# VH-VL binders against L-cysteine S-thiosulfotransferase subunit SoxA (soxA): the designs that were tried, part 15

Target 1, 259 residues: L-cysteine S-thiosulfotransferase subunit SoxA (soxA), of Chlorobaculum tepidum (q8kdm7)
Amino acid sequence: EVNYQALVDADVKAFQGFFRKEFPDVKLEDFGNGVYALDEDARKQWKEMEEFPPYELDVEAGKALFNKPFANGKSLASCFPNGGAVRGMYPYFDEKRKEVVTLEMAINECRVANGEKPYAWEKGDIARVSAYIASISRGQKVDVKVKSKAAYDAYMKGKKFFYAKRGQLNMSCSGCHMEYAGRHLRAEIISPALGHTTHFPVFRSKWGEIGTLHRRYAGCSNNIGAKPFAPQSEEYRDLEFFQTVMSNGLKYNGPASRK
Key: E = the ipSAE of ESMFold2; O = the ipSAE of OpenDDE; V2 = 0.75 times the mean of E and O plus 0.25 times the DockQ between their complexes.

## First folded at step 9 (VH-VL; framework fv_teclistamab)

Design v5 (at its last look DockQ between E and O 0.03; V2 from the best seeds 0.00; counts 0 for: pae E 19.3 > 2, placed apart)
Fold by OpenDDE, look of step 9:
Order: structure tokens, then C-alpha cells, then sequence
Structure v5 (fold): chain C 259 residues (1-259), chain A 122 residues (1-122), chain B 108 residues (1-108)
């Protein structure tokens, strides 16, 4: 019998080892801060911003939405345990459904199950609710398990996506976020892939608003001249699953501000 | 990258059966997170949904076309097909195959073929 | 059957804002998607789930949906925006994907 968890653990070790080697002065737990772990000046500016984070109002709005009664009298709060502090529970592989379930997916599934209209997937209320959940989940350890063959298959699909070259530029996620991690692409420093999923949703200065991880994935695809997938597509859910697994041992620190 | 391509005859006689195939490349139709469907557009007119199929073979059809439409899937060939029987001039249109993401039905069509014109004429 | 109603045409000058409406009974309770179809081309989604925008679509495109009307807004209209725009929903009652009649946007 194949021990899929062992296989995945080996991958995590190798993946994280790569970044520890490339960035020996960066603590493992600091990779969740992206480029701010690599650039001192950027970090200083970021810390100043964090005194009054741009996502603060979104978190407050998210809290209100989380507790807002549905027409049937229930709310999002009724769908989630631990007072909504469930960021660390997602993503997970649902063994019954045989699919990766993300936090945003769970939020909208709760709404739909209660007769409400689903949120848009990339920004707006979905991001606000996600931000609130992330905020009250800060410090939770990333610990995504891959136990079954089916889960492993989803993991491998995400892995394959991460390393596959795509688009007009013939680039992969790894091509930028591993091979060019810490380097400048135009005016921007390429973030290491390690820790990518720990701090979403993010308020990006480029967006001028808060957005989800899958919004960011779509942006990356566009950057390399590849057609983006839809939010919560199998491709992006599996990618999120893989990337989150690669960040096992880090701590959730969302929501966050990014450029 | 996912690509959809329609194929089939561009000319069909009245009362005959229109038959088209959509070949999918760069991705598998054997996915639980997508529906596959057909949409047509008569010249100078709007879009009309014909039907959709799931990888399992489950179908939904446009009620106005249901009696004449059959959509099938061949997972081994990564294709799905459209048959429209008893065609008339009103069935002349550009036919698109398309994909719909999400396991719920409230989704949109994210990938389209380039479309193929089918003319019904004697 | 569920019906979506669009104006047949909208005209705007370059740089101005175009608003294309999609009317439907309690459409605000449905997820509305919008497609752009340039002449001789296949449709491309420009807004989905009321207000989401694909990454490759300019920020000039936005969507809203409430009550009985969904609206696609195109700010700072360019000549390249000239196309037919369709709204679309899924009607769960009839199990039908429903398209609006389309709106021809003309850039003057």
C-alpha cells in the first residue's frame, strides 16, 4: 500500500529546502510575508502600513456579512465551527465528493444551501468574508493532509499545474516563483512560492481593493499570456491545494496588504 | 491550453439530421467540474442555448429543441457531439461548442469553439 | 420560460460611458454573466457572477445586478469596444441557460 502522505511530505521537504537554500537568511515562518521577507526597505514600509492596514474596513464588513441573517434566519456563522476561525481547515480534500474544497467555495456553498445568492468569487463580499475568517484565524498552522489516492491525484494535478509552462511567454509558476524568486521583474520583486497561500485574501495596491487567491492566479496567468481559468475551477482549486500543502508548517497570517 | 473545435458538414438538407462534433484538446472532458454544451446563432440573430452534457452522460436540453436534440459524449476520444433532427431553414446558424465551469449550474461559458456555420438548404 | 430583455442598441461617443441593461423578473436573485461578441467572432465573457471580471478584461468593464435589472457598464469606451453584448443566466426552474437578445454597442 502506497503511503501518499509520505510522498507528499517528501515533496514538502524538498520544496521548502529549495527556498531555505536560496534564502538562507530568511526564517521559514517569514516566507508567509512574501517579498517583505526579502527586502528590508519594502518591509519597513509594509510595517508602517500595517499600523493602519488597508484591509481593516474589509475585515469589519466581513464580520458583518458573516453574521448577517439569511432569509431563513440562519447565517454564515451557522455553517462554520469555532466561531468562524476556520482558515486552517481549508483547503481540504473532500473524500466523499472527491474534490478540493476551498474556503471561498465553502462560503458560497453555505449561502446557496440556505437559499441565498452566491457571492462573486474574486472580489467584493466573498473577499470580505474570507478576510474576516482569515483575521480571526491568524496564527493557525498550515497543516493540509493528503491521505488517499484521490487526494494525492488532486495534489498531483496542482503540482503539475505549478510546474507546467504555459502561455505566450512559455512560463510556469515555478519558472517565476522559484527560479526567479527574489529577482526583479521590471519594478517588482518576484515573491518566493513558499507561503503564497498563507496571507489571502489580500488588499493589493494594484487592485485598490481586496481580492481572493484565485483572482491573483488569474492575474498571473494573464501576465504570462495564458488564458485564465475561472475562479474555483478544478485547476485553481488543485493549485491552491498543492501550494498550501507546500506551505505546511507555516502560519496563516491573512488578510494582508500587497503591491 | 484548452481548445474546443467544432467539426461536421456545413450543409444539411431539410428534414435531415444535423450532426456536429466538438473535439476538446488541452484538457479532459472527464471532469466533474465542467459541463459541455452547444450554443447556436442564426445569421444576424442572438445566441440560443441548445443543450449541455455532463461527463456521465447526463443532459439538459433547450425545451424548444428537446424533441429534436441529442447530445452525446465520448470520453475515450475527448469529444462530445450534437445531433439535431428534422432540420429546417430555421436551423441555419453558426454552431458553437462551449464549456461551463463549476459543478453548480449557475455558471457561464468560459471556453468556446470558433463556431461552424451550418446551412440548411435543398 | 424565463426571459431576459436587452435594448437592441446603445450608442456612445469615444471616452464616454456605456450602460447596457438586462431586464428579468427578479434577476437580482440570479447570477448574471455578460459576453462580448465582436463581428465574426465567438463570444467572450467580460463579466461573470454579476460583477467579477476576468483578468484579461479591462477595468473599464464592470457589472451590477439588483432587483429586476442587471447592468454592464463600460467606461471610457473605445472603438474596439464596438460589439454585441449578451447577458446570460441559468434558470433553475426550467433548467435552461437563457441569453438576452443582445445589445449592439456602437461607438460614434
Amino acid sequence: as target 1 above (259 residues)
Amino acid sequence: QLQLQESGPGLVKPSETLSLTCTVSGGSISSRWYYWGWIRQPPGKGLEWIGRIYYSGSTYYNPSLKSRVTISVDTSKNQFSLKLSSVTAADTAVYYCARTPYYDSSGFFDYWGQGTLVTVSS
Amino acid sequence: SYVLTQPPSVSVAPGQTARITCGGNNIGSKSVHWYQQPPGQAPVVVVYYDSDRPSGIPERFSGSNSGNTATLTISRVEAGDEAVYYCQVWDSSSKHYVFGGGTKLTVL
Scores: ipSAE 0.454, ipTM 0.820, lowest interface PAE 1.2, mean pLDDT 95
Fold by ESMFold2, look of step 9:
Parts: structure tokens; sequence; C-alpha cells
Structure v5 (fold): chain C 259 residues (1-259), chain A 122 residues (1-122), chain B 108 residues (1-108)
């Protein structure tokens, strides 16, 4: 009866339309570059830095981890098709499990299914493997499907999370990353929400290391005085699902460096 | 097969610069899959990491030594080098060069040189 | 900076099991590597990524890592196992490799 994909596609059009109106000179493809899409001088300096990006070594380490044999002789490569060029397959809603599955979740599920300990969630080897997979997946289209009532319910939970005001500062993801996108907060320009999920994992200068999207969610929660949810909690997986759907039509471009 | 061999003076005077070279044979130093590092061990004491280099020239150094350490690479000679300035008796150690088999930051050192003792003494 | 703590020595009789610990805050979230260093020789990896063994290392060498403690276990200890054993991690916060102080295994 209900065409959930059509409802979601209408939301995507409205969401992206907001950013096209607010930033009419920014191409859709460039929203995946965060604040570098908005500031020409920062973009030029960022491109110079990208000659030797800080995540390059993490990508190479991720490749080694991806191919490292488990005790049973298999590897992460055994769990992923297309030689690991699978960033565009995630996140997705698993109809049998009735939940969103993220790339990081799938990485650790592969390890546990093969008798290995899972990686820690927010940083370290999971981010390195994720970075490798992202690096060989650059240019894949964001095309997240929402075809069932259960998938739509997960999408709506993520949507409600994104717009809900939280924490001591009474702020929402949308307040900062839609209404105030492009404005200065302290010494920083607030990045537009469109394209947020296309470029993870990121090496942030503030972290001094590569880290995952859900680590960034926790950091943003702390910044507004809200207690962060656990990494890979239903709340953060549904938020990632919503945000990635909103970026349908863009291309994956991770890993990236960020401030 | 793969071998790492340290070379350089075994005796260095205080306040001078300790200079060592690691020659790689049976493999290539120009690889996106490896870091090349230096580790030292004072007599009767434990292991201390000094720093590592990627073949492109990118380095990380032990923060406690960073102001005195330079690691460099010469891909044409299949070598990398250590310079440690302003040495004191505390820098007397066996110096090892080593390889990390993966470019990840969580890696381990799979090949080690035999080590060379450097004594700092007048 | 991140600290790894090892007991300075362990003594076992041949045929017994030696357990060498490596303590660190939340070390279970890090990959732990173990090196054997016989007297006058360079270190050799015996366990890496917590529990993996290089080819040529007998299965009686094993490793585990959880919580605040990683452990190298050597079952059926032989005289040839006498060496100093080091644990090692990478600490991403301080961006350096950290070695434990070493544990001298003495075979009685």
Amino acid sequence: as target 1 above (259 residues)
Amino acid sequence: QLQLQESGPGLVKPSETLSLTCTVSGGSISSRWYYWGWIRQPPGKGLEWIGRIYYSGSTYYNPSLKSRVTISVDTSKNQFSLKLSSVTAADTAVYYCARTPYYDSSGFFDYWGQGTLVTVSS
Amino acid sequence: SYVLTQPPSVSVAPGQTARITCGGNNIGSKSVHWYQQPPGQAPVVVVYYDSDRPSGIPERFSGSNSGNTATLTISRVEAGDEAVYYCQVWDSSSKHYVFGGGTKLTVL
C-alpha cells in the first residue's frame, strides 16, 4: 500500500533543496567536502595538504588488516564482495534482522563470525579497515533504499533524532548543520549536513588520528552538553541511516581529513 | 631472505652526533606496505622506540627524543638512516633497525637487524 | 604517556606453564605483540595481534588480551624458551610504540 521510497525521496528533495537554496553556487557533488565546499581559500589549502594526507598510512594499514588471515585461514576479504569495494552498500536496512547495518558493524560481525575479537568501535583498526574500504569505493553512488514499513520506521527514528533539540544548549543536528551551516562558531565554520556521511572515516587534526562517524556523533553530543549514546547503538545507526539517505545522489568520497 | 643491517661508528664522543645507516637487502625500501624504524636498548635495559619513516620521507618520532632525532631515507641506495644529536652517556645502547610488515599504526616489528652497539664515551 | 607493566622475572621448571602478564589501561582495546629476546640476540616476534603466531612458532606459545591485562602463555616450557619477553602496543594518543619493561623467563 504505502510507497515508502517515494515518501523518503520527497524528503531528500526537500532536504537537498534547502541547501541548494542556501548555497546556490555549490555543486551537489561538492557538499561531500564539508566546509571546503563553502570556502575557496580553505579549499585551496586543503588540496595542498591532500598531496600527503594524514590518513594515507591508515589506508595502507587498513588494507593489511583487510587481508590478514584469521586463525581459521579466512580474512575480512572473505566476508565482502567486489574485493572490498563495498562502501556504497552501507548503511542498509536488514529486513530479516529489522535493523540498520553499518559498515563498521559488518566488519566486526565478520570478525566475530570467524572466531576473532571485534575491534574497538570508534577508532583504531576499525577506522583503518573502514578507511581502506572507503578509499577503494570512492565514486560509488549514495543510493540508500527505504522500501518497507520497518525500514521507514528506522528512517523516521533517525529523522526525529536529527531534528530533536538536546542537551544543556538545547541544540539539534539540524539547528547547527542546516540553519547555521556556513556560519562561524568560535574559529570554525559550521559544515552543512548534506554530505556529512559520504566522507567518513575522517582523520581529524583535533583527534590526531582517524576515527569513525559515530565517534564524531559522540563528540558533537558532548559539545552541546548531551550524554552521547554508545557507538553502534540503534540511535546512532538510525541517525547514520537518515543522514545517508539525505545524501542520496552524492558520491562516497572517504576517507577524508578534517579539522 | 630479507635482511636489515646496521652500520656506523661504534664509538661517539659526548655532544657529537650519532649517525647510523640501515641497509635493506632481499627486499625494497620503496614500498607502500612498510614502515622502517629504529629501536634502541641500553645495556641490561629494555627496548625503546626511537622513530619510524615511510619511504616518502614522512616520520614519527618518540616525543622524548624528537628534538634530537632525524630519520631519513635514500631509496636509490635502499637505505634509511638515524642521526641523534648532542649525545650523552645515556645514549649508549644497542641500536636496531626494524621493519613493520603492515603500514598500520597498530603493527609489529617483523624483521630486525642484528643490532650495533654504540658507546658514547670520551 | 601510555605505560605497559610487566613482572621483571618468572621462573618455571621444564614442562610447566609460564604466564607472563602485560598490564595497561584498557589494553584489551589495543593489539598486543610479544617478542622473545634470547641473551645477546635481537628480538623475535612470537605472538602478534594478541593471539596470532608467525609460522615456525610452536602452538604451545599463545596469547590473550582483555580488560587491562594481556598474557603470553608458554605451555610445556623447554630450556630453549629462556629469554626476556617484551610486550608492545601502538599508542595512538601519544603517537608512539610502547614496550613493556621486559620479563626474564628462567627455566629451572
Scores: ipSAE 0.000, ipTM 0.389, lowest interface PAE 19.3, mean pLDDT 86
ESMFold2 (binder alone), look of step 9: mean pLDDT 93; pTM 0.944

## First folded at step 10 (VH-VL; framework fv_teclistamab)

Design w1 (at its last look DockQ between E and O 0.85; V2 from the best seeds 0.00; counts 0 for: pae E 5.3 > 2)
Fold by OpenDDE, look of step 10:
Structure w1 (fold): chain C 259 residues (1-259), chain A 121 residues (1-121), chain B 108 residues (1-108)
Amino acid sequence: as target 1 above (259 residues)
Amino acid sequence: QLQLQESGPGLVKPSETLSLTCTVSGGSISSRWYYWGWIRQPPGKGLEWIGRIYYSGYTYYNPSLKSRVTISVDTSKNQFSLKLSSVTAADTAVYYCARTPYSSSGFFDYWGQGTLVTVSS
Amino acid sequence: SYVLTQPPSVSVAPGQTARITCGGNNIGSKSVHWYQQPPGQAPVVVVYYDSDRPSGIPERFSGSNSGNTATLTISRVEAGDEAVYYCQVWDSSSKHYVFGGGTKLTVL
């Protein structure tokens, strides 16, 4: 019998090893801070912003939404254990559905199951609720398991996506976030791929608002001249699954501010 | 209760365009949780998926039909449509519109009753 | 292209158990859905996600999926079960909803 978890663990080791080699002075846990782990000036500015983080109001709003009663008297709080501190439970592979389930999916599934309309996927209330959940889940370790063949297949699809060249620029996720990690591209320092999923949702200055990981994926696609996939598409869910697995052992530190 | 109903001409001439509309009632086509699709069945034969559409207009088509198929959605009318160009006798079939969950492993949980379209001169 | 293979026909006597197979490469890694299509009617899902049963579908209908074969099992077959049954998957590689060729169940 194939030990799929062992295969994945080996990949994680290699992946993290790559970044540790490229950035020997960066602590493993600091990769969750993206470019702020690589640029001292940027880090200083970020730390200053974190005294009054731009996502603070979104977290508060998210808390309110999380506890807001549905028409049936229940709330999002009724759907999640541990007081809603469930960031570390996602993403996971649903063995019955044979698909990756993200936190945002779970949020909307709870709403729909209770007769409410789902939130939009990329921004707004979904990001606020996700931000709240992330905030109360800070410090949880990333520990995504890949045990079944079906889960491994999803993992591999995400992996394939990560390394596949796309778009007019013929670039892959790895092409930027591994090969150009720490380098300036169009006056911006490219973040290492390691830790990408630990700190979402994020308030981006470019957006002027908080947004989800899949919003960021879409943006990256646009950057390379590739057509974005739909949020919560199989492609992006599998990508999230893969990237999160690659960050196993890191700690969740969302929500966060980014440029 | 959700209902899907196909409508359009039951007879189309060769080389013309088959056009069908699916009217959805009892639910919104603008739901983020479902795709809407077309499936056909030639007389005495099996089921063949034609394509699907999301409320945003995003489509997937059967590769064998892609060059001839256009699926569109009208959220204001709660309808989605199928156009199949350059039809031949091989396109004679019962055409079903159907709903499928927004999932990587979706199935078709609601179907129209189907409408027979015959391609004949 | 991904292909699902079903036997063209299965015959059973009333009260017996019918088993309809659906073959596909590594089909066990996919979610398999089953449809019943009575003569002159639209298909109706009877088993989804390999083994889940919709409300209203008798418990006589069950499904399993492993390896390269999914199976629809109909226990205590009744005359009303006579229909064509289709298996179906979503193939993410080809972005295609794939149906089997269908199996005609005849109740003797």
Scores: ipSAE 0.052, ipTM 0.646, lowest interface PAE 2.2, mean pLDDT 94
Fold by ESMFold2, look of step 10:
Structure w1 (fold): chain C 259 residues (1-259), chain A 121 residues (1-121), chain B 108 residues (1-108)
Amino acid sequence: as target 1 above (259 residues)
Amino acid sequence: QLQLQESGPGLVKPSETLSLTCTVSGGSISSRWYYWGWIRQPPGKGLEWIGRIYYSGYTYYNPSLKSRVTISVDTSKNQFSLKLSSVTAADTAVYYCARTPYSSSGFFDYWGQGTLVTVSS
Amino acid sequence: SYVLTQPPSVSVAPGQTARITCGGNNIGSKSVHWYQQPPGQAPVVVVYYDSDRPSGIPERFSGSNSGNTATLTISRVEAGDEAVYYCQVWDSSSKHYVFGGGTKLTVL
């Protein structure tokens, strides 16, 4: 039988090894802090901002939404174990449906199953609920499993997406976030791909609001002149799956602030 | 009760554009949980998927038809449409509109009644 | 692109079990859905995600999927089960939904 987890573990070792070589002064677990782990001035400003994080009110609103009764008397809390401290359970590959399930997908699945309208995918209340869940899940280990051929196929689709060049600028996720990680682009320092998914959702100063990982994917696509895929599409869910697997061994640390 | 209903001309001349509309009733086309699709069936033959659309405009098309097909949505009328250009006799079929869950591995859980479109002079 | 192969027809006596196959390379790694199309009617899903049954579909409809073959099983076949049955998957490599050619079930 093929041991798909062993194949993936080898990829993880190589991927993380690339970043350990490129940034030997950064501890593995600190890659979840993005640019703040790479740049002393950014880290100083980040620590000052953490006294009053811009996402603080979004977390509070997310908690209220998580506990708000549906028309049927249940709530989002009815769908998630551990009081909602479940960030570490997502994303995962659902062996019955043969597809990746993300936290945001699961939030809306809960709502629809209970007769409620789903949240908008890109931002707003889904990001607030996701922020609450992330905030109470801080420190949970990233440990995504890839045990079946179907799960491995989803992983490989995400991997191919991550390395594929796209758009008018002919750029890839890997080109920016591996090869150019730590360099300046458009007056910003490019964050390393390792640890990207551990800190979402993020409050971005460019957005003036909290937003999801898949909103960021769409923004990156637009920046390179590529048409974005739909939020929570197979393409973006498989990309999240791949990226999160590459961060196995790190800890979840969302929500976060970013530029 | 959700219902899908196809409408449009039943006869189209060769080389012209086939145009159909699907009207959604008993539910909203703007649902974030569903895709809306077109499937056709030539007389006495099997089912062929044409394409799907999300209400915000994201589409996938059957690769064999991609160069000739456009699917669009009008959320204000609760409708989505199919245009198939440069038709030939091979495009004679019953055309169905259908709904599928927002997932790449989903299935078509609601179908319209179908409408026969004949391509003939 | 990805191809699904079904037998063109299956005949079964009333009360017996019909088995309709859907062949495809590594189809066990895909979610398989099955549709019933009675004469002159739109298709109706009878099995999805390999083995799940929609509300309102009798329990005598069941499905399985492993290796290169998915199977729709209809136990205690009734005359009303006469229809064409289609299997369907999503093929992510070619980015389209693929239907099998259909299997006509005849109840004699």
Scores: ipSAE 0.279, ipTM 0.730, lowest interface PAE 5.3, mean pLDDT 90
ESMFold2 (binder alone), look of step 10: mean pLDDT 93; pTM 0.944

Design w2 (from w1 with heavy chain S103D; at its last look DockQ between E and O 0.01; V2 from the best seeds 0.00; counts 0 for: pae E 15.8 > 2, placed apart)
Fold by ESMFold2, look of step 10:
Structure w2 (fold): chain C 259 residues (1-259), chain A 121 residues (1-121), chain B 108 residues (1-108)
Amino acid sequence: as target 1 above (259 residues)
Amino acid sequence: QLQLQESGPGLVKPSETLSLTCTVSGGSISSRWYYWGWIRQPPGKGLEWIGRIYYSGYTYYNPSLKSRVTISVDTSKNQFSLKLSSVTAADTAVYYCARTPYDSSGFFDYWGQGTLVTVSS
Amino acid sequence: SYVLTQPPSVSVAPGQTARITCGGNNIGSKSVHWYQQPPGQAPVVVVYYDSDRPSGIPERFSGSNSGNTATLTISRVEAGDEAVYYCQVWDSSSKHYVFGGGTKLTVL
């Protein structure tokens, strides 16, 4: 019998080992902070910003949405255990559905199951609810399981996506965020892939608002001249699953602010 | 410096309601980054979590106690409280209030000094 | 529902190493926290998230967590380390902060 978790755990060790070699001065726990783990001046400025973070109002709005009664008298709180402190439960592979379930999917499934209209996927209220859930979940352990053939197949689709070159610029997620991690692209530092999914949703200066991981995936696709997949497509859900598995052992630390 | 202080009657009669208040000083109970909880310790025994509250009023309770427990918050007084109904001698314990960081897999980083509540006639 | 098991006592001579275990099904997938409670005092956290120490806790306190066992290790034990030690996790299925039964460390 194949031990899929052991195969995945070996990949995690190799993936994290690559970053430990490339950034020997960065503690494993700090990779969740993206570019702030690589640049002392940026980290100092970020810590000062965290006294009054730009996403603070989004967290407050997300809390209000989380507790707002539906027409049937229930709320998002009715669907989620632990008072909504559930960031560490997502993403996961649902063995009955044979698919990856993300936090954003679960939020909208709760709404639809209770007769409410789903939120739009990339920004706005989905990101605000996600930010609230992330804010009350900080420090939860990343521990994504891959224990079945079906889960492993989803993991491998995400892995293939991550390493495949795409678009007019013939670039891959791995090329930018592993091979070129820490290098300057104009005034920006390319962040390491390790820890990417732990701090979403993010308020990006470029966006002027909070947004989801899959919004960022679409943005990266556009930057290399590749047509983005749909938000919450199987491709992006499997990519999130792979990336989050690669961060096993880190802590969830969203929401965050980024350039 | 953040400090938590329990207060309330040290003696409660059986079948009555135990009421305690935790006063927070050196910090705000209205912080979005913390939960506020109650833990008890019967004499000579271990620690038992009772419940926790967020400053908005959202609560979680220990399943074994939840039918008898109410935790509430008064943000204007920087306090939160515990009510435990229908007490028996088994509810005699030192009661602690405590703070936990906003994450659910967190720990109790600040504790009150504890107050002994005895249930007897 | 979720249960943490600790030995009731551990005795160690001064200068030696004490190891206090906390057993639980698949506890390695949870974050484990450790509290020191000296006689007549409130608990204080000495290790959190398996292996992190708060400011002011000496390096001789350390923690590990894998499989079904978490361990608090106190090296170069001093008389002042005599206390009851509790492990604690959050169980998301029951929405419950779970404490172990406590381990009394006696320094002979």
Scores: ipSAE 0.006, ipTM 0.420, lowest interface PAE 15.8, mean pLDDT 87
Fold by OpenDDE, look of step 10:
Structure w2 (fold): chain C 259 residues (1-259), chain A 121 residues (1-121), chain B 108 residues (1-108)
Amino acid sequence: as target 1 above (259 residues)
Amino acid sequence: QLQLQESGPGLVKPSETLSLTCTVSGGSISSRWYYWGWIRQPPGKGLEWIGRIYYSGYTYYNPSLKSRVTISVDTSKNQFSLKLSSVTAADTAVYYCARTPYDSSGFFDYWGQGTLVTVSS
Amino acid sequence: SYVLTQPPSVSVAPGQTARITCGGNNIGSKSVHWYQQPPGQAPVVVVYYDSDRPSGIPERFSGSNSGNTATLTISRVEAGDEAVYYCQVWDSSSKHYVFGGGTKLTVL
């Protein structure tokens, strides 16, 4: 019997080891802060911004949406335990459905199950609700399990995606966020891949609004001249699954602000 | 520090092919984060982009010059080249090679000193 | 194709402020870069991405971009600032690096 969890744990160790070697002065727990863990000036500016986070109103709006009654009298709060502090429960591999389930999927599935229309996937109300859930889940440890063959297969698909070269520029996620992590492009620094999924949803100054992880994935695809996949596609769900597993042991710290 | 240097004939006859090479030092052209391009400036006139190349060989050209322009890269020599065919007096200019960061709205951060190419009989 | 329009020349007295404009259709939605080209020399970027300033470039150089006009501002102008200045954008639609016609700054 193959111990898939052991295989994955070994991968996590190697992956995190890579970044600890590349950035020996960065504490493991700080990788969740992205480029702000690498650049002191950027960090200072970020901290100043965090005095009045740009996502604050989105969190409040998300709270309202989370508790807003559906037509049937229930609400999103009815679908989630622990008062909605469930960020750490996602993503997970559903052994019955044989697919990765993300937080955003769960949110919309709750809505649909209760007769409501699903939110759009990349921004707007989905991001606000996700932001609220993230905010009340801060400090939870990332602990995604991969125990079955089916889960491992999904994990491996995500892994393959992460390392596969794509687009006109023939680039992979790893090509940027591992090989060129910490390097400057314009005034920006390429973020290390470790910790990528801990702090979503994110208010990006570039967006001028809050958005989901899969919105960011699409943006990365565009950056390398690759056609984006649809939000919550199998490809992006598997990618999220893999990346989150790689961040096991870190703490969730969303929502966050980024450039 | 990165340096770019243009080289090639300073005189070309009409209808012939202008050929220039840019030698890059102090850095590798085999970088994922930069394009390499050519820009020219006729005497007393403004700047005109000719084209760019990625280290993979992928190119974009100025549409007005596309039919006559070929840009190539030699990663082993850390060089990239420009060929402009069927030249006329209108192609007389200072030719610059330059680097531009890879992003959605790039600028040229490093330039060669430029080389004058005169088209004359 | 996308077009950038600059005034051919701007004159300013030493110590005063020079403003060089770059006009383009909805240029505010693009990143504008500015180059200084002294006589007989290659261009050097002085402002990039609308308002960012490279290391080594004096803080007297600043940029702004909104609507249909980008502006390079040079405060406390010095004799050494006399040069031709170009604005530039990348036009993603036409896949073209577009330069303005250049503005000759004369220090009186």
Scores: ipSAE 0.015, ipTM 0.509, lowest interface PAE 7.8, mean pLDDT 94
ESMFold2 (binder alone), look of step 10: mean pLDDT 92; pTM 0.934

